# Ledger of designs, part 20: VH-VL binders against Probable DNA replication complex GINS protein PSF1 (gins1)

Target 1, 191 residues: Probable DNA replication complex GINS protein PSF1 (gins1), of Dictyostelium discoideum (Social amoeba) (q54hr6)
Amino acid sequence: MFTKTAIELIKELRGTDSIPHYNDTSIKATIDEMIALYEDLIKTITEHKEQKKEPFYLQHAITFHNSINRDKRCILAYLNERLNRIKEYRWSSGQSLLPDQLKERLSQNEIQFFSEYDKILTEYNSKVGLDLTIDPQPPKELYIEVRVIKELGEVVLNSGCTVNLNLNTTHFLKRSDITNLVKNGSLEHII
Below, E stands for the ipSAE of ESMFold2; O stands for the ipSAE of OpenDDE; V2 stands for 0.75 times the mean of E and O plus 0.25 times the DockQ between their complexes.

## First folded at step 7 (VH-VL; framework fv_namilumab)

Design f5 (from m36 with heavy chain G100A, light chain T94Y; at its last fold request DockQ between E and O 0.37; V2 from the best seeds 0.68)
Fold by ESMFold2, look of step 7:
Structure f5 (fold): chain C 191 residues (1-191), chain A 123 residues (1-123), chain B 107 residues (1-107)
Amino acid sequence: as target 1 above (191 residues)
Amino acid sequence: QVQLVQSGAEVKKPGASVKVSCKAFGYTFTGYYMHWVRQAPGQGLEWVGWIYPNSGGTKYAQKFQGRVTMTRDTSISTAYMELSRLRSDDTAVYYCARQADSYRSSGFYFDYWGQGTMVTVSS
Amino acid sequence: DIQMTQSPSSVSASVGDRVTIACRASQSISNYLNWYQQRPGKAPQLLIYAASSLQSGVPSRFSGSGSGTDFTLTINSLQPEDFATYYCQQYYSYPYTFGGGTKLEIK
C-alpha cells in the first residue's frame, strides 16, 4: 500500500486544467512515509548483515527501496509539473502580477519562483525588443544562441521573418530556422 | 449539459435566516469554485463569496463576514449559502455561479450561473 | 476594495450602431477584468475575460480592450439581442467587484 499518497498527488494534478492548491499535507505525509521506509530498510539490512541472509528480508529490502524511489519520483514530478503550469500561466496572462486567488494556491517557494521567472522574462524581452508573450504560449521549439561567423547581412527565415546576421553579432533564433547555416559554419552555437 | 439549479424563492422576516441551495449537474462538482453573487431589485451585482467544494474552504466579502456561511454536500453535488440576521436590504436575487480557470488562460470567470433565488425580507 | 466605475449608466442606440462602454478601476488590476451581459430577467452571461479575450460562442462583434485602470467594451454592429445591461468585473483582488452596469436600450 506504499506510495498511495504520492500517486494521489499526481492524480489530483492530472485531473484538472487548473493549478490546484499546493498539497502541503500530502507532500509531508509522503516524506514521512519515505523516512519510515528508509529507517525500516536500514533495520532490515542490519539484521541481514549480522545474522543470516534470509530471502524474506532481502525481498523486504528491495520493496522498501523501490517504494522510496517511487515516492521521490512522484513528489518531483508533482513539483515540476506545478512549476511548468506556473510558467505557462505567465506566458498566457502576459502579466507580472498574480491575482489573489492564484497566489493562495501557491507555496511560498512557488511565488518566489514566479517572481524570478517574471524578472528573467521581462529583462530578456526588453533586451531583444520583443514581448515573448505576444504569442501566449511558451516556445515549443528549441531556440539556441548563435554567433555570426560569416557576414550574411539580411536573411529571410523559413518563418518569413527577416533578420540581420552581421559578423560577430549574437542572436537567439529557432534551431529549425538556421540548421543549415550552423552546419555550413556561417553561425556558431554558443554554449 | 452543465447546469446549476437553485432552490425556490423565500420570504423571510427581519432577523431570520435563509439557506439557498445550488445543485450542480454535468461536471465534476469538486473541481470548480462555486461563487455566490446577489442583485438587489433594480441594482447591480454584488459578490458574496466562494466555496471550493473539494476542500470546503471559503472566502467571504468582508461585508458579509459573520453573517454568511457557505457549505456543500459533495455526495449530492450541492452548494449552500446561509445568510443570518436578515435585514430589509438583504432583499435580492441570489445567484450561484461556477468559476472556470485554466493555467493556459488568464481568466478567472463565471461561465455558468444558476437561475437565481429571490429572497424577500419584509415585516 | 477596488471600485469599478462604468460609464455611461445608460445608452440608447439603434440596430447596426457601434457602441462603446467604459470601465475604470480605482487601482491597477492588470488585465484581470471580465465583461458580462445580463438580459432582463436572466442571469449574467460572460462575454469577455482577461480584458480582451472573447468567450467561446460569443459573436465577434463584441470586443474588449484596455489594461491597468481603463477598459472598454465595444459592440460593432448592434443586434436586437444585444439590448441588455453590461457589467465589468475585476478578479485581481478580493473582494471581487462589479461596475454599476450600463443599460443598453433601443432608440
Scores: ipSAE 0.718, ipTM 0.893, lowest interface PAE 1.0, mean pLDDT 86
Fold by OpenDDE, look of step 7:
Structure f5 (fold): chain C 191 residues (1-191), chain A 123 residues (1-123), chain B 107 residues (1-107)
Amino acid sequence: as target 1 above (191 residues)
Amino acid sequence: QVQLVQSGAEVKKPGASVKVSCKAFGYTFTGYYMHWVRQAPGQGLEWVGWIYPNSGGTKYAQKFQGRVTMTRDTSISTAYMELSRLRSDDTAVYYCARQADSYRSSGFYFDYWGQGTMVTVSS
Amino acid sequence: DIQMTQSPSSVSASVGDRVTIACRASQSISNYLNWYQQRPGKAPQLLIYAASSLQSGVPSRFSGSGSGTDFTLTINSLQPEDFATYYCQQYYSYPYTFGGGTKLEIK
């Protein structure tokens, strides 16, 4: 039976909640199978032109054609799922940089994809003046109460407002102004 | 219940080799990286390397390159760390630790640890 | 290699106190930092991953913050079982490296 490699490829990916190593071997093997099937199909059609409507050859053609398409669908599904997971990682991590271990799991194309996706997201964040990866849910309040856990002194916020962020002081500030300060640990959100 | 059970304490002479085992229970052994981390007496933690049981792929810290060999037996869900040409400064508790990660959580962390294996190197 | 520096190396506190432990990386590691707790004679246990994510089963009195080079572990209202040694660990680049540890002792 054909498409075993392709099926296993998908099963491997579905079996984990991580981003596993890009399985180039199985992808290549699947492509090779597709090529072999196609060549065999063409050969059969060419050699048996007069019998092309006979049930045996018709079934052969259908089977090989379907197998090729199945392999194609499996590969595309695999690649698409990986890209979706990479996108999800970018959102969940909120980081523009990949750790080494994750990088080594990705293909070069996937690394490039991540970079481009990161740029798009970063640009969008800048446009809206927020880091959407910190809180994917729309904030209920525009202002939040925060405590200064790192002495920063006088700081000019993005809004242009100047605030004295002294250690252990509490402030009620606009979320968009302090997102980075909360992220880098300078401020603590007081619930 | 996830559990990592390591082999018992070892006493070796300088120049000898030691092989520590780590048997995994309660999860799919091949699906998680297994790391080894050591801790000299009264000191901090030091990363040795990892093995990916599914493929057998390994990555070692440069410090141990050429002296450490990580292997696994998937049939018994056991990881092994062998350290050769032992020196006195190799005296430490060696831990195996399972690494978990998720594309939804974005972390790579050691969520379960073995109980540790004390390796003493003395003349 | 990325060097991880923890401060203080030791801290004395009382039950109910708020304690803050700092971890600094020699270069930016984004949020790729974990915190572990090690009780005497025991293996380390994961507390925080990805700088600020609380591991399942870990009390909410533990929290992590920071990004880039500076990170902080905070323990609110210390409990008796919290007296242990704490380690930060980066996984941004190989080799993975740990901080020197912070021993939290009872005052």
Scores: ipSAE 0.860, ipTM 0.960, lowest interface PAE 0.5, mean pLDDT 93
ESMFold2 (binder alone), look of step 7: mean pLDDT 92; pTM 0.932
ESMFold2, look of step 9: ipSAE 0.708; ipTM 0.889
ESMFold2 (binder alone), look of step 9: mean pLDDT 92; pTM 0.935
OpenDDE, look of step 9: ipSAE 0.856; ipTM 0.960
ESMFold2, fold request of step 11: ipSAE 0.689, 0.700, 0.708; ipTM 0.882, 0.885, 0.886
ESMFold2 (binder alone), fold request of step 11: mean pLDDT 92, 93, 92; pTM 0.934, 0.937, 0.934
OpenDDE, fold request of step 11: ipSAE 0.857, 0.860, 0.857; ipTM 0.963, 0.963, 0.963

Design f6 (from m36 with heavy chain G31D N54K, light chain T94Y; at its last look DockQ between E and O 0.40; V2 from the best seeds 0.64)
Fold by ESMFold2, look of step 7:
Structure f6 (fold): chain C 191 residues (1-191), chain A 123 residues (1-123), chain B 107 residues (1-107)
Amino acid sequence: as target 1 above (191 residues)
Amino acid sequence: QVQLVQSGAEVKKPGASVKVSCKAFGYTFTDYYMHWVRQAPGQGLEWVGWIYPKSGGTKYAQKFQGRVTMTRDTSISTAYMELSRLRSDDTAVYYCARQGDSYRSSGFYFDYWGQGTMVTVSS
Amino acid sequence: DIQMTQSPSSVSASVGDRVTIACRASQSISNYLNWYQQRPGKAPQLLIYAASSLQSGVPSRFSGSGSGTDFTLTINSLQPEDFATYYCQQYYSYPYTFGGGTKLEIK
């Protein structure tokens, strides 16, 4: 089954309140799967360029396309959640240094991200005369996956951006923008 | 109800090896580092090392490098510490301890401890 | 190795007293310090993590403070169950190290 490795990346994070080891092996395996799926899709399309057995081509293309997109979404969600936990750690610790055990869990890019994030926070705090880590909770900016239950069409979000919420489509949206729409049943939170 | 249950006391001669077990209950064994900490009679605490049960990866204090081996069996949620080439100053109570951590608290701490296993090394 | 030095090595006090225990690191460890309590014949028990954060279920008469190299554990209004040995422990850098302990004795 396609996307199993990608889904297990997300389950790793859901199963712990810590920052687990960066799973380079599973990320590489998922990317390799995406590449293999893409190559197979292109080969199939190229070999059957003429319209023979159209329902067969459509089913094949949709299946592989959806699998590739699911893998991509899972990897991006995994990486983004790890970065959010690294930021939260900086807020809760109030410290510019990482302990050895946490450094070992992070990728080199993640360590560099922490250093740059810390530098920005430290410079902002000194310039504004505030210590933002006095309250260890940064504003919660969570995205959730929702399914559109009632046709809403174009909706203007708090940011001023417009999103098109068509019936039975799924979207990644900020929770704060759509809380009332989920509560009134127009959107359904997908878990 | 998190609980760590260790194997019973051991008496060994110098030069022998000892293997202490620590069975975990009440939590997902593979999600938490397991540490070993020892305490000689009437003395303070000394960190021996840790094992991460999911991967089997280990880290040992340099003092024990080459003499200690930490392993685990994830099917029975049990961690092991083996100390070889025993000498009399290895006489101590050996504790297993689970590491709690959370990105929300920034703490890395030993939140649950086994009851301890006394290892006595004498001729 | 980061050496952790506790002071005093023992203290004698009465129920109701206020006791302060010091812990010094040989180099900065930020706030990456824990405090443990060990009653005779028992395993250590976590009191404080991250220098000043009280573990769940620990009475509010315990408090921790400090950052960098100098840390303190304070016990207000000492109770009979508080007579034990107290250890600080750093988790900034390997190997993890403990202080030598402070034995709190009844006067």
Scores: ipSAE 0.579, ipTM 0.841, lowest interface PAE 1.7, mean pLDDT 85
Fold by OpenDDE, look of step 7:
Structure f6 (fold): chain C 191 residues (1-191), chain A 123 residues (1-123), chain B 107 residues (1-107)
Amino acid sequence: as target 1 above (191 residues)
Amino acid sequence: QVQLVQSGAEVKKPGASVKVSCKAFGYTFTDYYMHWVRQAPGQGLEWVGWIYPKSGGTKYAQKFQGRVTMTRDTSISTAYMELSRLRSDDTAVYYCARQGDSYRSSGFYFDYWGQGTMVTVSS
Amino acid sequence: DIQMTQSPSSVSASVGDRVTIACRASQSISNYLNWYQQRPGKAPQLLIYAASSLQSGVPSRFSGSGSGTDFTLTINSLQPEDFATYYCQQYYSYPYTFGGGTKLEIK
């Protein structure tokens, strides 16, 4: 009966492994339903004050109240799931910028959320001196072996150490020093 | 298995219109963006636009704006691309391509392609 | 529009060789880049997405790297079936644009 739109909203999201377009229409429709149910409930209670304990009116009140709460839970679940996916996207992509197509799928609030989440993650990365989005698992070793795939010559690393990164040479370097160089394709991790 | 099957080759005169079809198999047609990409003989790839079958929403490259129309028939899982006011430089193989993406992979990519439809525009 | 420039336009190599193809964007596209392989007379096939993620079913000898404006496709130990044309493609902003392609030929 009620909450059909809200349920479909959840099903739509659950049915995909992507971040679909923000469904403002269904959100609005669900809110409108909630308002309508609430108004009807208030009207019924007001008009039948002396009969409020009768089974018919009790059942009516319970049904409408539960429906409103169900709609609320569905909307919150929908929004929460979308935000979780946006967070996951930030981690998986490792990027601070969104592509145009993804932007057009998000609400303005979600875009703002992404920006704020990005700032938090970026600041955290800076504190630890690593890009945690590159390797989601904690590194077991501080140093890694890398191969130079782009000629860089003499480079001063973040640690202040100077190294000659000549093409096709291999080096055993600290992860925190070469994170950016690996990311930009200058160095290749040797397994 | 996912498969995109396109309509056959077309020969048109300048000023005419061509409508190419792309029938999708093996997946939920409405859940994936369908892109069109063309390739002139001996040349590279050029993005034309996309349609989102669920809503029918479209986005075209500016170059084709006003000349291209992308539609879909969800009942038969088929996407269409119509290009009007054809010119000789519209001669190309036109591909439909499904866009895949995942919030876990953070990529937007063309994972499946049609076999291509050759459209020849000649006087 | 974002211009994608591939280099070289053509490269000759032998089976077993290591080949590197470069793709440069006119502006930063983060890691929003795909690589495709196109064999003669066939449709393109996805190799790499998000600059460095290997598509399922693609041999591990293919790898992608880079971020921002400079990207690289690497093929380790070329196989006979790898001789084809390769394209990079950005999806950071509309319109989506492809590189000019790199034709990998048998030496």
Scores: ipSAE 0.863, ipTM 0.961, lowest interface PAE 0.5, mean pLDDT 93
ESMFold2 (binder alone), look of step 7: mean pLDDT 92; pTM 0.936

Design f7 (from m36 with light chain S53F T94H; at its last look DockQ between E and O 0.22; V2 from the best seeds 0.00; counts 0 for: pae E 8.3 > 2, placed apart)
Fold by ESMFold2, look of step 7:
Formats: C-alpha cells, structure tokens, sequence
Structure f7 (fold): chain C 191 residues (1-191), chain A 123 residues (1-123), chain B 107 residues (1-107)
C-alpha cells in the first residue's frame, strides 16, 4: 500500500509534542517510493501514449499522481514541523547548548540549523542591547501553554501538522492553531 | 488519564532472567520514550536505559550493556525490560517512566512513572 | 559519567521551617537538572525541571536555582506532606544520573 511509510512519519509527530528521533529511514523509503511511482507513471504513459484519454489510463495516472503528491506533502510537513519544534526548544530553554539526549534525536542538518538559528538570535539580542533580566521565553500571545481537558486524540492544526492532544497533557502551541479548541473548552490556557 | 501499570513482583535465583512489563494507558504509546529506572532497597535511583517504542531503538547504561534487553509490543502498548544473568545486587524496584513531551524550559523529564516492580534475587 | 553529589544526606526540620538541599555536578551541566520528590513506598514525582522551572501542580513553596555545577532546591515553609526523599537528576548526557538523595525528616 502506497504512502504507508509517509503516514508513519506523521504518526510519529502525532505521538508526542517533543522532538522525536529523526526518521531518516522512513524519509528515504518515502522518497524511494515517490521515485518508483514516478518511474511507473512514465512507463505507463510511454506504453500507452496513443491511449492517453482512455478512462482506465487516466485513473491509473491520477492514482500515481495523488500518491506521489501525498508522499511529498507528508515529508514536507514532517521536516517543517521538526524545524518549528527545534526553534521552539531554543526559545523555551533560552540555552545555546544541546544536551546529548536532544542531539541524538536530530539529524546533522538539524543540528546545524539550531546552531545557525542560535547565532542569529544571539546576534540580534546583542545588537539591540536587550535587558538581560527579560524573560527569554517566547511572547505568550504567539504561543501559549495549554492543558487538554477533553480527550481529543490526533488533531490536525491549521498549519497542516498533526498533534496528539491526550487528556491532562500539557502543550506549548501556537495560539492561532488552537483558538477554537480553547473557546469550546477542549483546552485550558495555563498562565 | 496517563497511567503506566507494571507486572507483579518477581523472585528469581542467581543466573536466571526476569522480564518486567509496563503497559501504557491514556496516550499514544509509540510517541514517547520509555525509560527504566531501578532502586535497590534503601538506595537511590539508577537509570537503566530507554526504548523508543515507534522504532524499537534502545540505549542502555554502560553497566547493563550485554545483560539488559528492552523491547515493546505496540499492538498492546506494552514495554518490556529483560535482565539476564541475575545476581543478588540486581535486587531492586524497577520503574518504567515516560519521558515528558513539553518543550517548556527544555522539556526533558520523567512525567509519569509506573508503580514499580520488585525483583528479588536470592539463592 | 557525571556524578551528582547531594548534601546533606538527611535533614531534620519542623513544619514551617525553610530547608535548602544542595546538588553538585562533577562537570558543568548548564541548567539540565531536575528535582524529584519520592514519598515512602511511592514512585518519584517531578518537582522542578531545567533547574528552576516549577512543574504544574507543584506548590509555590518549592523553588530551584543554580546553573553549571551547583544547584539548590528550597522549600520555604515546610508542610507535613513535604517529608520525603529528594533527588536531583542531570539530563545533559548519558548515562542520566541521580544524586544520592536527601531524606527530609520531621524533627
């Protein structure tokens, strides 16, 4: 079944709000599937070039295309959400150091991204002369801490990412993604 | 509610093996690292290792390397720790503990613990 | 391995007292330190993470401070439920290590 490995990438993110191990095996497998589907699509088109308008051919081509597109969207969502969580870690920790348990979970590119992000943030703070007594936490209006008060399970956020909102768990989420859930009483804003 | 329920107490002879289970409730089992921590009678806490249930990947403290095996069954949301070639100094309460999932101020802590499983090794 | 040394190993105090517990790492661990409370016969419970951040639901009389190698847990006004054993734990590098514990006893 197509897109199974891509679904596993998203499921891994939905299983935690922390930063899980970078799943390079599933990413590679998903890219290999995309390549294989593309090669099969080209083979199908080449073997049926005079029958391009046949309903059966069109259905096969659409199926291959949709599977490739879903794999692409899943990989992009996975990678982008991981980068967002790395940025959120830097903000929430206020620290330039990565402990071993976090470094072992990141890819080399992600470790480099953290280093570059940290340099930019540190340089900005230095050049603008920020008060060292200012709380290094992100502004509360952008992200808020919430507790799940109704079991929601897997929820797709407005960003397209999926988060697992288990009862009584605490999450640090973008306010714009969860405004409706706070309004309907599913999440409780914690100050 | 998040809950970790461990198997019952075990009494073993030196040289035997023990397998402790930890069943997870109220959360997505595959999304969280599971750690094992032991406490000998009257002693402090000692980290044994972790398993990531999604991949089955593990990391063990050096002193347990070669004697401990951590596994899981994702279909029943259960983690296992097996300790082989038991000796009397392995007598301890063994806890499973879930790694917390919050980014707030680092976010690396054990937020939920099992009730503990006493393993007694005596001849 | 990073050794975590707690002092004192035992403290006698009365309800209402202020108590401090020290934890020293054998090398710098930045602020990657947690404090746990363990009541007799129970599993440990998180009090403080990242040296100074109070876990949700933990009373405000608990506070933590320190960075680098020297850390302190403070209980400002002891309550009867605070008589337990307290452990620090580093998570900077493997193996994660705990302090030897500080038993807080009623005087």
Amino acid sequence: as target 1 above (191 residues)
Amino acid sequence: QVQLVQSGAEVKKPGASVKVSCKAFGYTFTGYYMHWVRQAPGQGLEWVGWIYPNSGGTKYAQKFQGRVTMTRDTSISTAYMELSRLRSDDTAVYYCARQGDSYRSSGFYFDYWGQGTMVTVSS
Amino acid sequence: DIQMTQSPSSVSASVGDRVTIACRASQSISNYLNWYQQRPGKAPQLLIYAASFLQSGVPSRFSGSGSGTDFTLTINSLQPEDFATYYCQQYYSHPYTFGGGTKLEIK
Scores: ipSAE 0.017, ipTM 0.558, lowest interface PAE 8.3, mean pLDDT 81
Fold by OpenDDE, look of step 7:
Parts: C-alpha cells; sequence; structure tokens
Structure f7 (fold): chain C 191 residues (1-191), chain A 123 residues (1-123), chain B 107 residues (1-107)
C-alpha cells in the first residue's frame, strides 16, 4: 500500500539503459511519505503506550517502520544506480563534457559529481600517459594493430594523418586516432 | 514498429495560432523525448524544441520562446505543438521526431520522424 | 548558438562515385554530431550518430568521421537512392542546430 511512488521511481529507472530525467518530484513525494509515516508512528506509540504490545499496534508499528525503510532503500538505490550510470557514461563515451541533453536529465549534484569524476579520471590518465577510456584492457602501447572490418577508404585521422582503411587490411595506428573507429566497429584490435 | 503520425495540413492567417499533433505508436511514449523540427519550403531544418512526455518538461529555442507551447497527452501517446502569433515566415513543414539514445556511444539522435505537417500562413 | 556550416551546398555525382560532405561547427562539439538524409518530399532519416556510428539499417557505404569542429560524411559507391539532401546536426548544446544541407544531385 505504501512506497508506491518509490517503487515507480525504481521502475522508471529500470525501464531504460540510459539516464532518465532526474525525478525530483517523486523523490520529494517519497520523502514526504516517509516523514508522514514516521510522524504517525510516533504519534501512535505516544498515545498508546499502554497498548504497545497489542497485536494491532504492534503490526501498525512494524508496517510503518518497514515502509519507511523500504522508501529509504528505494531512494538510495535510485541515486546509486544513477551515479553508476554517470560513471559508466564517462568511461564508455570517453567524453569529458556532457551534452546539454544529458545535463537536462541530471540533478545539479549529479552534474557536479560528473565533473569531479572526470577530473579524477583525467588526472589518472595523465599520470599513466594513456587514455584508459579507449580500451577496457590495460594498454601497453600507444599504437595498436587493427584490422579494417568495414570499408572506409581514405580517412583523415584526428592527428591529420591520412590512411587508406580498406576492408581486411591491417594497420598500426595510434589508439587516440582510432578510438571512434574501434568503438563503432569499423576497426578491430588484433591481439 | 515505431511510427509517428501527425495531423493534417493547416492554413492560417497571420496572427492566428496553429496546433499540430503527433501520435506515437510502437513504443513507450513517456520514455522518449519528442522534438519538433520545422523546414520552410526549399530551406533547411530548424529545431523548435523538445518535450519530455513523462514529466511534461519542455525546452524551446529562444527564437520561439513565448510563441510556442509543447504539450502531451500520455493517455493517447500524443504530443502537441502550438505556435501562436503566426507570421508568414512560420510557413513550413513541421516535423515531430523521437529522440533515441545510444547511451554508451553518447548518441542522442532523431531516429523516427513524423510525416510532417504543412503549415501555411498567408493573408 | 553553435553554427553548423556544410560544404559544398550542392554536389553532382554519378552512380558508383565516392562523395564526401563536410560539416564544420563554430566551436568544438566533441563527437556530438548526427547526419541525416532527406529525400524529396520525405522526412529526414538518421544515417550517422555520434559522428561515426552507423544507424541500424543504413548501408555500410555510409560512414562518418571527425571530432571537435570538423566532420565528414562519406558515401562510397553512390547508389541511385542516395541522391538526396544531407544535413549535419549538433546536439552538444541547445539550441540544436543543423547545417545548411548538401544536395547531392545526379550528374
Amino acid sequence: as target 1 above (191 residues)
Amino acid sequence: QVQLVQSGAEVKKPGASVKVSCKAFGYTFTGYYMHWVRQAPGQGLEWVGWIYPNSGGTKYAQKFQGRVTMTRDTSISTAYMELSRLRSDDTAVYYCARQGDSYRSSGFYFDYWGQGTMVTVSS
Amino acid sequence: DIQMTQSPSSVSASVGDRVTIACRASQSISNYLNWYQQRPGKAPQLLIYAASFLQSGVPSRFSGSGSGTDFTLTINSLQPEDFATYYCQQYYSHPYTFGGGTKLEIK
């Protein structure tokens, strides 16, 4: 009966693999419910001290207590999952900047979180001298050997170098130049 | 099958208002941003704004701020765009377009479009 | 606002040709760029998203490249159905903006 809003909040998040719009309304409503439940619980306990062991009041207390805890767990789960997805975005996209569309979906705290997370990752990348978002495996070299899976023809890389990426040809290229091509399936790493 | 079906062509006089509808089929309407894009005859594409059907939140291009209103009826999976104080330069085909997400590739794109609604503003 | 500039505005080519269309942003948009194809009398259709990812169902002869400010759409071996107008679109910041379009005509 209770925690309907909180459950719907979780369902909303589960309904997509992306990051949905931050639902401040539902969070606030859930918190309000928690407060209301708590106040009612305290009132009941206070007014019925002598009957506290009676089954009705005991069940009431248990139900309200459990409902409050359920709401709490739902909110925390919601927030934690969103943060995990934000972190994942930073890794998977390799982007340090959020597009406005994604910013629109995040709370201010989440935007700040992303910024701080980005700084940490960027600093770490700098220390190791590599972009760790390019390859999920620890890279050993800046250059990698790749095979062309999709015909691209003559391509100008980000470095300004021109390369002929013909189907089934093999190339030794800088990781940073071919990150997108690997991600979009045009190139395959040769191990 | 995802499909966006828009209302029919409109002819309006300057100063009037027009409301175009876009009914969505084949997906969860509330889960995707709906955008509106217009195209004047022989011209390029111009972004008007978006609505998030779940919350009703909107974002409009500054050019249309104060004249455009985007709404939705979730019960019938329909988005609406109303443009008021119409001018001759508002003559265009208006498209609704669903925004798809490819989260891991940082892609936000218009993957499905309505057939377009021609709005003609003439005295 | 971010201005998107496409070049050329029009190009004539023959079936089997390789065509390259350029799109330049007035400022860096990272890889937040899409390409659309619009056939006469039809709504635009998504070709490429995130600068280089091919939309499902789109022929592999289409490819996108670039990041920052300079982007390229390449069509290898033009087919008759490829003669249309192509638009780039940035989604880095609001308002979303489109390039002026490139009309690909048959020679």
Scores: ipSAE 0.675, ipTM 0.862, lowest interface PAE 0.6, mean pLDDT 91
ESMFold2 (binder alone), look of step 7: mean pLDDT 91; pTM 0.922

Design f8 (from m36 with heavy chain G107S, light chain Y91H T94Y; at its last look DockQ between E and O 0.33; V2 from the best seeds 0.00; counts 0 for: pae E 8.4 > 2)
Fold by OpenDDE, look of step 7:
Structure f8 (fold): chain C 191 residues (1-191), chain A 123 residues (1-123), chain B 107 residues (1-107)
Amino acid sequence: as target 1 above (191 residues)
Amino acid sequence: QVQLVQSGAEVKKPGASVKVSCKAFGYTFTGYYMHWVRQAPGQGLEWVGWIYPNSGGTKYAQKFQGRVTMTRDTSISTAYMELSRLRSDDTAVYYCARQGDSYRSSSFYFDYWGQGTMVTVSS
Amino acid sequence: DIQMTQSPSSVSASVGDRVTIACRASQSISNYLNWYQQRPGKAPQLLIYAASSLQSGVPSRFSGSGSGTDFTLTINSLQPEDFATYYCQQHYSYPYTFGGGTKLEIK
């Protein structure tokens, strides 16, 4: 009977492996339902104070109260799931920038959330001296063999070591030093 | 098996309109953005716009704004692109393409394409 | 609009060769770049998404790299079916734009 909109809201989200458009309409509709239910509940309680223990009014109160709570849980579940997906997106993408199409799917609060989450992650990466989004699994080896795809010449790595990265040369370097160079296509990992 | 099947080739005169259809098979039509991309003979690819079948929302490239209309019929899982006030430079193969995306893949891509519809505009 | 520039416009190679195609964006697009293959008379097919992720079903001889403005598609050990036109495409901002294409021809 009640909470139909809220249920559909969750179904919509669960039905996709993407981040769909923020459904403001359904959120508002659900909130409106909650308000209406609450007002009705208060009205009933107020008008029937002497009959408050009668089964009919008790059931009414229970039903409306449970419906309001169900709506609340649905909305919170929806929002929480969206935020989790946004977090996952940040990790998976490894990027601080959102594409236009994704931006248009997010609420302003979600965009702000992404920005703040991005800052936290970026700061943490800087602190540990790694980009954790590139390789979420701990590397088995600290050093990797790479081939220079773009001529870079003499480069000072993050470790302070200087290396000559000439085109088509192969090097055995520390992963943490060359992560960005691999990411930007300057180096190729040789398996 | 996902498949996009487009309508047949069209020959139109300048100033006329053309409506190309794209029927989707093998997936939930309403759950994926449908894009249209065209390719003039011997040229590259040009993005026209997208429609989201669930809502009917659309986004068009500015170049086509006012001339292109994208619609869908969810009952038959078919997307339509209508281009009006046709010009000779509208001569191209028009493709519908499904957009795939996942928050885990963190990317938007055209994973399935129609076979293309040749639209020829000639006097 | 973001302009995508591919180089070279055409390249001749032989079966077994290694080929590299470059794509440059007029501004940073992070890793929001896809690569497509178009065989003669056919519709484009997705090869790489997110700059470096291989589409399911695509041979491992294809690889993508790059971020920001410079991207590269690499084909190791060319096969006969690889002779086609390749396009890069950005989806960072509207309108989505494609590179001019690189035609890979048999030598």
Scores: ipSAE 0.834, ipTM 0.948, lowest interface PAE 0.5, mean pLDDT 92
Fold by ESMFold2, look of step 7:
Structure f8 (fold): chain C 191 residues (1-191), chain A 123 residues (1-123), chain B 107 residues (1-107)
Amino acid sequence: as target 1 above (191 residues)
Amino acid sequence: QVQLVQSGAEVKKPGASVKVSCKAFGYTFTGYYMHWVRQAPGQGLEWVGWIYPNSGGTKYAQKFQGRVTMTRDTSISTAYMELSRLRSDDTAVYYCARQGDSYRSSSFYFDYWGQGTMVTVSS
Amino acid sequence: DIQMTQSPSSVSASVGDRVTIACRASQSISNYLNWYQQRPGKAPQLLIYAASSLQSGVPSRFSGSGSGTDFTLTINSLQPEDFATYYCQQHYSYPYTFGGGTKLEIK
């Protein structure tokens, strides 16, 4: 009885060559089952502390534990296989955009994954096209070096850390923290 | 083995509605998008929209939004297209067409078509 | 809406001729283009998908090429059964749109 919804998720994928509609309903139902199984397990252990080594209660606990783990594995396999098919689409199509019909079958997180994957792959292909003799490697740069063009003083970053951005000083900062400051001309990106 | 069989020709007055049926044979009806495409006499093809029979979800071309309703009955593997407030320029052959199933987005083509249903709108 | 422009609107050719039909999209559609054949009084049939891939059962005398905005359908060694109207169709963006058609007459 347990884990049937999770198994049907896997069957949905195995029965098609395509990327089927993201099955949010069945994923939520499987998570709800996992929560219910966990709560039942805790209740059983709490009510039978002296009997927790008894074969019946141990078998009950093992069964619930295995069911929870099976549900978890099924959800992860479902999500991972969908991501693999999205990657295969990007490679086989050679295109940076999703057609409307494919896009509406994906979750928002999956659409975002495609965008990030496309960005990485596009940057990789650009480096290969610039120098055919260099081993391809993606840039690892989340940080950029900037020079302060306008006095900003003390600035709080997204991480919660504070930095002083004084005129004509240079800093090595995470791009996401300072994108607006570079766009408005307060900071200048240094190569 | 795959076959789409549509309902017979219809003659309607302007302002009326028409409901065309498309019965599917030889495949799992709920697993494939069903599209509707029309063709005015002597003219080219025009996409109307699709229905996904499993969920009942639909997408319509904007020019038909508000006048077209696509439905299905999964118990008899049948899709329907209803067009309301008919005009004389709605006179056309209406086709249902199945979309092939593939994870490749380039395979979103219509692999099987119904025989077509002539809808004539005249006063 | 993506406008699909086919040329020519009609062509007359003899059996054995090579015929080329052009299709232009108003914006890039990558290779999200299908070609259909419609014989008189019949429903359309798929010939080519993904701009250049032949559908199962389609004779090898049919070929497709192109990407982006410019596409062609080529029929090598025209046969009598190829008398039909040919449509290109994009499925990159809603609404899906067809070209105006190219009527192929054998004479």
Scores: ipSAE 0.012, ipTM 0.569, lowest interface PAE 8.4, mean pLDDT 82
ESMFold2 (binder alone), look of step 7: mean pLDDT 93; pTM 0.944

